# Ledger of designs, part 9: VH-VL binders against Oxysterol-binding protein-related protein 5 (OSBPL5)

Target 1, 118 residues: Oxysterol-binding protein-related protein 5 (OSBPL5), of Homo sapiens (Human) (q9h0x9r126to243)
Amino acid sequence: VVIMADSLKIRGTLKSWTKLWCVLKPGVLLIYKTPKVGQWVGTVLLHCCELIERPSKKDGFCFKLFHPLDQSVWAVKGPKGESVGSITQPLPSSYLIFRAASESDGRCWLDALELALR
Below, E stands for the ipSAE of ESMFold2; O stands for the ipSAE of OpenDDE; V2 stands for 0.75 times the mean of E and O plus 0.25 times the DockQ between their complexes.

## First folded at step 1 (VH-VL)

Design v11 (framework fv_vorsetuzumab)
Fold by ESMFold2-Fast, scan of step 1:
Structure v11 (fold): chain C 118 residues (1-118), chain A 118 residues (1-118), chain B 111 residues (1-111)
Amino acid sequence: as target 1 above (118 residues)
Amino acid sequence: QVQLVQSGAEVKKPGASVKVSCKASGYTFTGYYMNWVRQAPGQGLKWMGWINPDSGGTTYADAFKGRVTMTRDTSISTAYMELSRLRSDDTAVYYCARSEYFWDMDVWGQGTTVTVSS
Amino acid sequence: DIVMTQSPDSLAVSLGERATINCRASQSVDYSGDSYMHWYQQKPGQPPKLLIYWASTRESGVPDRFSGSGSGTDFTLTISSLQAEDVAVYYCQQYYSTPYTFGQGTKVEIK
């Protein structure tokens, strides 16, 4: 069942922000390039992640999903058996930084992610 | 503007190694994957693998695992593909091609001819 | 590995006539409503050029006489009115799963 789906800005390997479509399900976060096309970018395995709030005066409401031992957060295979590799880039491998459109949107995402992490 | 320029033709003996370079210009080198694809004389295209220039992470096709090594030097925006233990059937034109995410090899190098003969 | 098979191997078409190339994947290359399939054009002495991605989306700068269709395992590239500059070898490619694989190519020539 889908817990939450919406666009989030995600920080890339070049420190740029990219707006991506994020679909949250129990235990996984699926990332797509756009909601309309449905182009799959990668799947984050939530069981290996920790969540931390990173509010910023400059960037607004941000939060981070990361592997505490700096290992990959990405699934090896996609939900339909897709191979990983290029599809997990240009995003970092051991963490993701998200930027919400507002504090209320960010709080909703944090609540949903805490639920999905359990 | 956006361009990939490859090193010149090589003639090698069986058992030798060859290292092909691919110099990128006109875009952020670390923002795109670099793929390697080869084409034997009169034959079709065969994907060899890709490298993430940002992390140095690689994925190789099984047919080339153990013989291929992909590297990059971000200071000069150059990717390298080294193929070892060359056989006569490695005679081919070798291409580098950039991609964003997993779908579009949209810019290709001009190709490097590698001839393996005794 | 996913095997991509094109038909025909070669095709002779008169100027202004329609050219049709087929590509079959050994398994479905569809996921979540998208077909993970590209078409490339390669002229002698040149690298391949991307024509179509996601089976039917034309790359920027590609003439509208080129169109792609199909889903699942069966795909078609159509050139509605062949021009002299379209003489080339055409390749389909799946990007559903690594290793990425290409069809064997279809050579399009003037009749």
Scores: ipSAE 0.006, ipTM 0.548, lowest interface PAE 14.2, mean pLDDT 83

Design v12 (framework fv_vorsetuzumab)
Fold by ESMFold2-Fast, scan of step 1:
Structure v12 (fold): chain C 118 residues (1-118), chain A 120 residues (1-120), chain B 111 residues (1-111)
Amino acid sequence: as target 1 above (118 residues)
Amino acid sequence: QVQLVQSGAEVKKPGASVKVSCKASGYTFTGYYMNWVRQAPGQGLKWMGWINPNSGGTTYADAFKGRVTMTRDTSISTAYMELSRLRSDDTAVYYCATDLYWSEGYFDYWGQGTTVTVSS
Amino acid sequence: DIVMTQSPDSLAVSLGERATINCRASQSVLYSNKNYMHWYQQKPGQPPKLLIYWASTRESGVPDRFSGSGSGTDFTLTISSLQAEDVAVYYCQQYYSTPLTFGQGTKVEIK
């Protein structure tokens, strides 16, 4: 059921990077503040997203999940019925930019996301 | 049943490298982080780092950065910890341990330990 | 790094008597109403064994004479009636943030 889980840095609306725990399942990417038992931040609906990679050996490996029509990528409710408006970080609504810890990690994430998007 | 089986004891000279293995069975190897912890004779436990067996991603404690490398082979459910440029104070028992991230029960499973002795 | 400090370094307790071990974290390990810390028991020649997680939840199969309490920075492990098989070194550990860190250990012996 879980395809991949690891921390990723995600770029916020104030252009800062925040390290968050990301859990990839078929069709969804769940984002939490901590890996063990953490506050749910948001759920990305992968069926509405496209994936693009921007690898860089200097800055690490970056990639972007985005809605091609600039609509929200976020689920309205969390896995336990949480309202997205009350517990989300200040992240963009129609796209997310991720930074992996290494090029190798980034490639693994890209492959896993391509699988989950299908 | 969950089991972690480590490689046998090693005796190394200062400046050498040692590579310890940890073979997992009884659970989905790629679903849980593998930790490495060492214990010097008569001393406490010191965390060295962890590896995500699915991605190969690692986090190392600062004391070991530059000398430690953690890898895995998913085809045989085995994790590896290599420590280079060995010093006498690297003499310790090295453990692998897994933490069930998605279980409310938090089961820590430990290998039996690998004794590494560094002597001239 | 979060530093975990245990007290005392060693304890000698008579059979059937209460043993109390303290652990202090250099910063709070409380997040979303949960304390991110474990207690482990280690006997000679064996790997550590998980006793208590989330500061106060007893691991399956651990006798009910073992209990954990505390929150934030100050934690206590209590053995209400020490048995011969409880002779061991006990460690606290935080898993609030990396690097994961352990206390120095408390050796429990029979008086």
Scores: ipSAE 0.000, ipTM 0.528, lowest interface PAE 16.6, mean pLDDT 82

## First folded at step 2 (VH-VL; framework fv_tislelizumab)

Design t08b (from t08 with light chain S30D S93K; at its last look DockQ between E and O 0.30; V2 from the best seeds 0.00; counts 0 for: pae E 5.8 > 2)
Fold by OpenDDE, look of step 2:
Structure t08b (fold): chain C 118 residues (1-118), chain A 119 residues (1-119), chain B 107 residues (1-107)
Amino acid sequence: as target 1 above (118 residues)
Amino acid sequence: QVQLQESGPGLVKPSETLSLTCTVSGGSISSYYVHWIRQPPGKGLEWIGVIYYSGRTNYNPSLKSRVTISKDTSKNQVSLKLSSVTAADTAVYYCARHRYGSKYYFDYWGQGTTVTVSS
Amino acid sequence: DIVMTQSPDSLAVSLGERATINCKSSQSVDNYVAWYQQKPGQPPKLLINWASTRESGVPDRFSGSGYGTDFTLTISSLQAEDVAVYYCQQYYKTPLTFGQGTKLEIK
């Protein structure tokens, strides 16, 4: 069951932002290049993540998922058994910083993620 | 199809607490963000607040100190409480949902329930 | 709060003529704007979302445009059933806010 699906900007290791399609399900956050399921980027395992809101210096609303022990937050395989995600800018291993397009979007994502992290 | 229906007393005395219920059918409230919006007679629309998936709430700052929104998933109902009412709280009260995820525009509305504050 | 200001407050347009309603936001809301039509005794009906996307079932004579702070709802050819109060709404951030409404009547 999909809790929420929407585009978010995710900060790469090169500190650039990439707009990616994010699908929140119980226990996992699926990331795609586009809303098309065939372009899987990665899967974040939420059971090992904590969530914090980040102050935003720019427009939008930022939040961070992170592993409290700086371990990988990523699943090794995709929802269809994919072993390699679609190529995008390198993403951090132990955390992800997201930016929603609006405050309202961000608030909903925080709520949804908090729910999913339970 | 999703349907929302407001219910509650149509008359409330000043200083008392207005209490309304939104009953949702055709879908689970756990899957929706449910909002309360009111409209004073002959006036525009005022957003009161929203209850999120988690049960967390977000209220209009103008009403925050007096507003409580809650939900009962077992009854598929969302409640609105507005304390210390005055004549200014006389309005048609709507519950509404927004369609997709985090986008706060409203595709389904209740028919509204009129609440009059009068002694 | 983001203030949504509609203009005009009231508008009379002849049947078959173009009706234009404007909405200005006090700050940029990108395209996070919706338009509603409300008839007496009814709740608002969603017409437009994302500033310019027409809802299913809404006649094509209704259109929305704008980005940032200036938004417009246009009825290309006014019909009798279009008599109503129209509201713009921003959903960029909370609190959600509506325009004060524009009463559209037939001239």
Scores: ipSAE 0.553, ipTM 0.876, lowest interface PAE 1.3, mean pLDDT 93
Fold by ESMFold2, look of step 2:
Structure t08b (fold): chain C 118 residues (1-118), chain A 119 residues (1-119), chain B 107 residues (1-107)
Amino acid sequence: as target 1 above (118 residues)
Amino acid sequence: QVQLQESGPGLVKPSETLSLTCTVSGGSISSYYVHWIRQPPGKGLEWIGVIYYSGRTNYNPSLKSRVTISKDTSKNQVSLKLSSVTAADTAVYYCARHRYGSKYYFDYWGQGTTVTVSS
Amino acid sequence: DIVMTQSPDSLAVSLGERATINCKSSQSVDNYVAWYQQKPGQPPKLLINWASTRESGVPDRFSGSGYGTDFTLTISSLQAEDVAVYYCQQYYKTPLTFGQGTKLEIK
C-alpha cells in the first residue's frame, strides 16, 4: 500500500543535495536512486522518528526526520532482502534533511509523514 | 478488469454545488490514487485535485476555495464537490487514477460526465 | 504553475508520413512528462510516460523524447486511426498541468 511517492532532495551533514525517489508506506519510508525501478538506497523506520519543519527563504521546502535519541533510523534489510544500500554519498544514521521542489509539495509530504508516524 | 465511472446530475444552476461520484469496479480504491480532471467544451484539460490514501487532499490553487474531494472506501467511491458554480465550470468531468507506486500520470480514465451550468 | 506550451496547434500530415509534435515547459521538469491521445467523445488515452517510455499496447510508430524543457512526440508513419488531439502533461510538481493540445489531421 503506497501512500505517496515523489522525488525529494536529501542531505545529511554534508551540505550537498542528492535527488532520490521516496516511497511512503505505513510505518516506512523507502528510498531509491531513480523514479522508475531504482536501486534501493535505504528504508527509514518511521516508528522511531520525529518530524520537524525547517523553514527556508530559498526555493522549495525543507523538513527533517530524525531519531530523538540519536540512534539509527534505518532498517537493516531492503524490501527484497537487500543488505546494502546503493547511495554514492553517505547519509547519517540518525537523521535526514529533505527538500521538496515547492512549498505545496513539501506541505503534502509533511502531512503525509505526520499521519504515517502515527 | 478495473473500470472508473463518473455519475451525477448533468445540469446544475449557477451558485449551486456540483456533486459528482467516481465509482471504481473490478478493483479497490485502497490500491490507487484517484484524481479529478475537467475539460471545458472545445478546450484543454485542467487538473482539479487528488485524494491520498490517508484522506489528505491536494487541490489546484485556482479551485481550492470551492473544491472538496472525499472518499468512501466501503462503497469504492471518490466524490467531488465544487461550490458556487458559474458558466465557467461547464465541462466534461473525468476521474482518473495514477499507476501504483509511481507519480501522477494517468493510466485509467473514466468515460467522463458532462456538466452544464445554466439557469 | 508550470506552463506547458505545445506546437503546432494543429497539423495535417499525409498517410504514411511522419508527424512531429513539440511541447515546451516554462521550467525544467526533468523527464516527468506524459503524452495522451484523445479522440472525439472519448477520454484521453496514455501513450508515453517518463518522456520516452511507451505504454503497453501502444504501437512502435509512437515515440517520445526530451529532457528538461523541450519534449517531442513523433508518429513515424501516420495511420488513419491516429487522427486525434494530443496533449503533453508535466507531473514534476502540483498543480499538474497539460499543454493546450495539438490537433492532428490527415492531408
Scores: ipSAE 0.097, ipTM 0.738, lowest interface PAE 5.8, mean pLDDT 85
ESMFold2 (binder alone), look of step 2: mean pLDDT 91; pTM 0.937

Design t08c (from t08 with heavy chain H35S V50Y; at its last look DockQ between E and O 0.05; V2 from the best seeds 0.00; counts 0 for: pae E 8.0 > 2, placed apart)
Fold by ESMFold2, look of step 2:
Structure t08c (fold): chain C 118 residues (1-118), chain A 119 residues (1-119), chain B 107 residues (1-107)
Amino acid sequence: as target 1 above (118 residues)
Amino acid sequence: QVQLQESGPGLVKPSETLSLTCTVSGGSISSYYVSWIRQPPGKGLEWIGYIYYSGRTNYNPSLKSRVTISKDTSKNQVSLKLSSVTAADTAVYYCARHRYGSKYYFDYWGQGTTVTVSS
Amino acid sequence: DIVMTQSPDSLAVSLGERATINCKSSQSVSNYVAWYQQKPGQPPKLLINWASTRESGVPDRFSGSGYGTDFTLTISSLQAEDVAVYYCQQYYSTPLTFGQGTKLEIK
């Protein structure tokens, strides 16, 4: 059951945004390089995450998913049994920072994520 | 299968408020977004705006001062209000479901309802 | 706002021949393009998403291509039921915008 899907800009500790395709389902956020399934990047396990807004000077809307104990947020295997995701190593293990294209898009993402985190 | 149907008065006087309802039947909306789109006679399609399941909205900047989109989840309905109408607002009005997120294409459309703005 | 410009505004094609409809965006929209078919008295019907992916139930004779600013809808062997107006739509950013439409007729 897909709750929401959209492209979001994602980063870690460096100021290097990567535009990735995000698919939200209950309990998980699936991340792909493109909208076509087959370039799986990683899956965020939402039950181990907290969600916060991040202030941003840029246009758009920023938020962060993170493990409160700094443990990995990533599932070990992909939705089709993939053992290694594309690009997973360049992103931090315990958090991700997201940017939606607009404030309205970002607030819709927060609403959907709050439900998916329960 | 999911179906959408528009309803409302077919005639609206100039300067008044156009009010339409979109009723969803045949299942749940998986995209969580519904848009209103209009088509003037013999012309193309114009996106008016959307509403998300949380009640958040986004409007076409060209219409944003006159548009309100709202929902009634108990009746599985989405509503459009367009204030201060003129003859230029005469069109067929559609509601449509978004596939993925706020920016994407529309996989289900209502049948459309014709609204004429005339004295 | 991203402007989607279709060409031609109308065309006539013989049954069984190829019909080609073009759509150009005022800025890059990557592959965030959908195509719709609209028959008289009906709402638009989704044919193609992501510039080239056919929706379920759409005949194989419909295909889409393009990336960036230039997009094409092709009907490889025109059938009588394909007479309609066709619209491209970008969904790269809001406001969501449509091309002005292309009317397809049988010659």
Scores: ipSAE 0.019, ipTM 0.670, lowest interface PAE 8.0, mean pLDDT 85
Fold by OpenDDE, look of step 2:
Structure t08c (fold): chain C 118 residues (1-118), chain A 119 residues (1-119), chain B 107 residues (1-107)
Amino acid sequence: as target 1 above (118 residues)
Amino acid sequence: QVQLQESGPGLVKPSETLSLTCTVSGGSISSYYVSWIRQPPGKGLEWIGYIYYSGRTNYNPSLKSRVTISKDTSKNQVSLKLSSVTAADTAVYYCARHRYGSKYYFDYWGQGTTVTVSS
Amino acid sequence: DIVMTQSPDSLAVSLGERATINCKSSQSVSNYVAWYQQKPGQPPKLLINWASTRESGVPDRFSGSGYGTDFTLTISSLQAEDVAVYYCQQYYSTPLTFGQGTKLEIK
């Protein structure tokens, strides 16, 4: 069951933003390069994550998923058993910072993520 | 405006279970994180735990084995249970709301309810 | 756990003078810090979030600063109604933790 799917900007370790397709399911956030299946980037395990809003000096609405003990938030395999995600900018291991296009969109994501966090 | 109000017995015997209820008005608990925080007499604040909008809970490890936080959406209430209480659990107990999306600081507080653990 | 340590434990400041309260975290908490004011018989009141953002309705004489491990709450001109205990709090990670509090009094 897909709770929500949309594009989000994700901040890489080099502090650059990349627009990625995010699919929220119960317990997991799947990240893809595009909406097309087959370009899997990674899977965030939500059971080990906490969610927090972040203030933004830029346009958009920012929020952060993070492991409270600074451990990895990523699954080791993709939804189809993939061992390696598609190449993208390096992403943090223990957290992800997202930016939605608007506050409204951001609030929707927060609400959806709260629902998915079990 | 959002309001929180704690309620429950003010006196609990040692080894028994402390049970409190936080009633929220002016807003739905399904839209907020709600924490329980306590303050022993003359001392600082200790975070007990919170319950997610989704019902997921997170507890202070120092109290995790004894704490249960739950909610009743139909009543717009959040509950705290603390088992095996001792005198060290004597405190003013607060429930507090986390701002939507900014869940880790507390913008609205109840007035607090005093719980004394005594024989 | 992240330990928040305030200094001083108590502070006496003359009316109209600057009051400064410090808070140190045992590890970096970025700007995930809030400040609260608590008066006798009342719950804490949120003053500052994100280390330096003043909450709505809070007088502009209150300000917060800091990032990482060192944080400061400043009252630029102490008023009589500012007598209270002040607490810092980190929300970088759970468990959420508070400073031990600083009692601010009029000198």
Scores: ipSAE 0.015, ipTM 0.677, lowest interface PAE 7.4, mean pLDDT 90
ESMFold2 (binder alone), look of step 2: mean pLDDT 92; pTM 0.951

## First folded at step 4 (VH-VL)

Design n01 (framework fv_polzastobart)
Fold by ESMFold2-Fast, scan of step 4:
Structure n01 (fold): chain C 118 residues (1-118), chain A 121 residues (1-121), chain B 107 residues (1-107)
Amino acid sequence: as target 1 above (118 residues)
Amino acid sequence: QITLKESGPTLVKPTQTLTLTCTFSGFSLSTSGVGVSWIRQPPGKALEWLASIYWSGRTYNNPSLKSRLTVTKDTSKNQVVLTMTNMDPVDTATYYCARHDYGSKYYFDYWGQGTLVTVSS
Amino acid sequence: DIQMTQSPSSLSTSVGDRVTITCRASQSISNYLAWYQQKPGKAPKLLIYAASSLQSGVASRFSGSGSGTDFTFTISSLQPEDVATYFCQQYYSTPLTFGQGTKLEIK
């Protein structure tokens, strides 16, 4: 049951943006390098997360998913049994900052995430 | 088949509050990705977006009219309601409700027939 | 607010002719543009979304192109039933805004 799937830019630990493929399902956000099978980056456990809109000076709408107790938002295992400890992507552990391609895309993502977080 | 239909008064006096109801079928506002918007068109003029409400309950109002506009939904009745306060003759227009979903990204794939609201003393 | 300007405001042409209408955004909107047809006394009907994608059930003679600020809507061979006003709409940013409309008539 896919709620939404699209590319989003995600902010890395070095403050750079990386375009990644995001698939939203009830309770989880799956992140891939591309829509291609087998390029899984990580799975965010939404029950651990809070959502907040973040103003940006750059083009596009920004928002943040974070753990309120500053603990990891990531699932231990991926869809094919991948371990989080084996993931080499330079993404933060306890939060993710997203940048949408447009304000309307960003508002659509906020609506979808608010529903998925319930 | 997706259908929408507007209902409410066709004549409103200046300073009164307008309440319009959009009743729809063929989709639900409990389904992720869908929303309903209100758009108006004065006779012979361009379309003007007024407000939107989404399946999540989130609303967006046109900033030029935000203080006058309230949009609500009753998901169980398949209805969206627009309330617009302090009506003026310049608000005379055909009022439409229209559907969009997340795949549509705020363009309107299905429209109601429209209801002409005349503001006159 | 993003201003949408259409040209021409009106045109008259003959059945079978190729019709072109343009729409310009006051800032870049990528491909977040839709085109609607509104026949006299009727609600608008979606024809094109994402600047160039034809809505399901819409006649193939209608097409759209463009990105950024400049967009074109084309009817490849005008039919009598195409007499209508055509509107563009941006959905890149709120408030959602429409062009002023282009009234199409047959000579």
Scores: ipSAE 0.135, ipTM 0.746, lowest interface PAE 5.2, mean pLDDT 86

Design n02 (framework fv_polzastobart)
Fold by ESMFold2-Fast, scan of step 4:
Structure n02 (fold): chain C 118 residues (1-118), chain A 121 residues (1-121), chain B 107 residues (1-107)
Amino acid sequence: as target 1 above (118 residues)
Amino acid sequence: QITLKESGPTLVKPTQTLTLTCTFSGFSLSTSGVYVSWIRQPPGKALEWLASIYYSGRKYNNPSLKSRLTVTKDTSKNQVVLTMTNMDPVDTATYYCAHSDYGSKYYFDYWGQGTLVTVSS
Amino acid sequence: DIQMTQSPSSLSTSVGDRVTITCRASQGISNYLAWYQQKPGKAPKLLIYAASTLQSGVASRFSGSGSGTDFTFTISSLQPEDVATYFCQQYYSYPLTFGQGTKLEIK
């Protein structure tokens, strides 16, 4: 049951943006390098996350998923036992910052994530 | 398939509150990713977006109308209601409700027929 | 707010003519631009979205192009039923905004 799927830019530990394919399902956000199957990067466990807008003059419409107690947001292993992957840089453990292609895209993502968090 | 229809008073006096109802079929506001929006058009003028409500209940209002707008939904009745306070003759317009979903990202693929609301004494 | 400006405001031309309408955004909106057709007394009808994607069931003589701030809408060969007002709409940023409309007539 896919709620929403689209490209988002995600910020790693070194503050660089990487465009990744994000698939939202109830309770989880699956992150892949490309829309094609087999390039899994990580799964965010939404039940432990809070969502907040992070508008930026430089970066546009951004939002943040984070654990309020600074614990990991990531599933330990992927569906086939994969370890959480890296993008061009290390992934932070307790939060992720996303950049949408537009404010409308970002608000669609906020709406979808808010529902998936319930 | 998808149809929407606006209903409410066609004549409103200045300072009164307008309440319009959008009744729809062919989709549900319990469906993931669906939005219902209100748009108005004064005679001979451009379209103006007023408000949107998402299936989750999240709302977006046009800031140019200050706090005059309220949008609510009744999922069991397939209805969305727009309330606009302190009506003025400049608010005379045809009011439309329209459908969008995740794919449309707030462009409007299906529209109601529109209802003309005249504000005069 | 993003202001959308259309040119021309009105146009009179003949059946079979190629018609071009332009829409300019006051800031970059990528390809988040839709075009609508509105006939007198009727609700708007979606023709094009994502600047250049034709809505299902819409005649192939309609097309759109552009990205960023400058967009064009074209009718390759005008038919009598195309007499209408055409509106562009950005859906990049809130509030959603429309152009002032271009009234197309046949003389």
Scores: ipSAE 0.098, ipTM 0.742, lowest interface PAE 5.7, mean pLDDT 86

Design n03 (framework fv_olinvacimab)
Fold by ESMFold2-Fast, scan of step 4:
Structure n03 (fold): chain C 118 residues (1-118), chain A 120 residues (1-120), chain B 107 residues (1-107)
Amino acid sequence: as target 1 above (118 residues)
Amino acid sequence: QMQLVQSGAEVKKPGASVKLSCKASGYTFTSYYMHWVRQAPGQRLEWMGEINPYSGRTNYNEKFKSRVTITVDKSASTAYMELSSLRSEDTAVYYCARGGYGSKYYFDYWGQGTLVTVSS
Amino acid sequence: NFMLTQPPSVSVSPGKTARITCRGDNIGSKYVHWYQQRPGQAPVLVMYYDSDRPSGIPERFSGSNSGNTATLTISGVEAGDEADYYCQVWDSSSYYVFGTGTKVTVL
């Protein structure tokens, strides 16, 4: 049951943005390199996450998913036992920062994530 | 079992506003996006805007952004679209359409359409 | 603004195969959805996410999408398939974009 699916820029440990395909379902956010044939990057377990807006003059409309106790937000393995996929740089374990294409897109993502977190 | 029922035809003068309704039944109203799409006589389908019925958040086509407002009444499972400053070019059949199961990006069920005629 | 172009019309004999194309720049990198509209009626979803069929849509409807062209294929065409067909994609800048429409005539 997909609530929302779209590209988002996600911030890595090197402070650069990577455009990834994000699929939101109740309780999980699945991240892929590309929509159709993309390598699975990771699955975020939403039950352990909190959501906060991070508007920035420098980066535009941003928001953050994070574990309040700094524990991992990631599922250990994918549905078929896949290891977490690679991107240009490692992603942080206890949080993710997302950058939306516009404020309107970002607000829709916040609304969808709020629904999925319930 | 699932159904979208729209309000009846409207005849308006240029400069007026029109507010159309779309009543949903047979599914959980807040779990699916609602879209509005219009079609002028003999023309293609044209997306106007969308609403998340749970949050009330909207996105609009830039072409209509200054004149269109989409709202919902959760208790009545009804979506509304108001278009202001009507022109003759706004004469069209207006549809509400539900976003797909788990995805807002396609339109799986459509209302029957409402004809809006704008004439002097 | 992202543009989807369809041929204005396609004629096909009963029992033969109709192919309706939808052309867009690098459309194969996007998911394509298809709608059927009979005169005086609301559109009906007949194909989504390139090649998935909604419940109630016959197996003779199939879809593909690669490069610059998406195609809706209707095999064993029946008189009831006569309608206008629209492709549709989502684009991050243009949002929801519909094709120009193709009138399928069964003769």
Scores: ipSAE 0.005, ipTM 0.585, lowest interface PAE 12.8, mean pLDDT 85

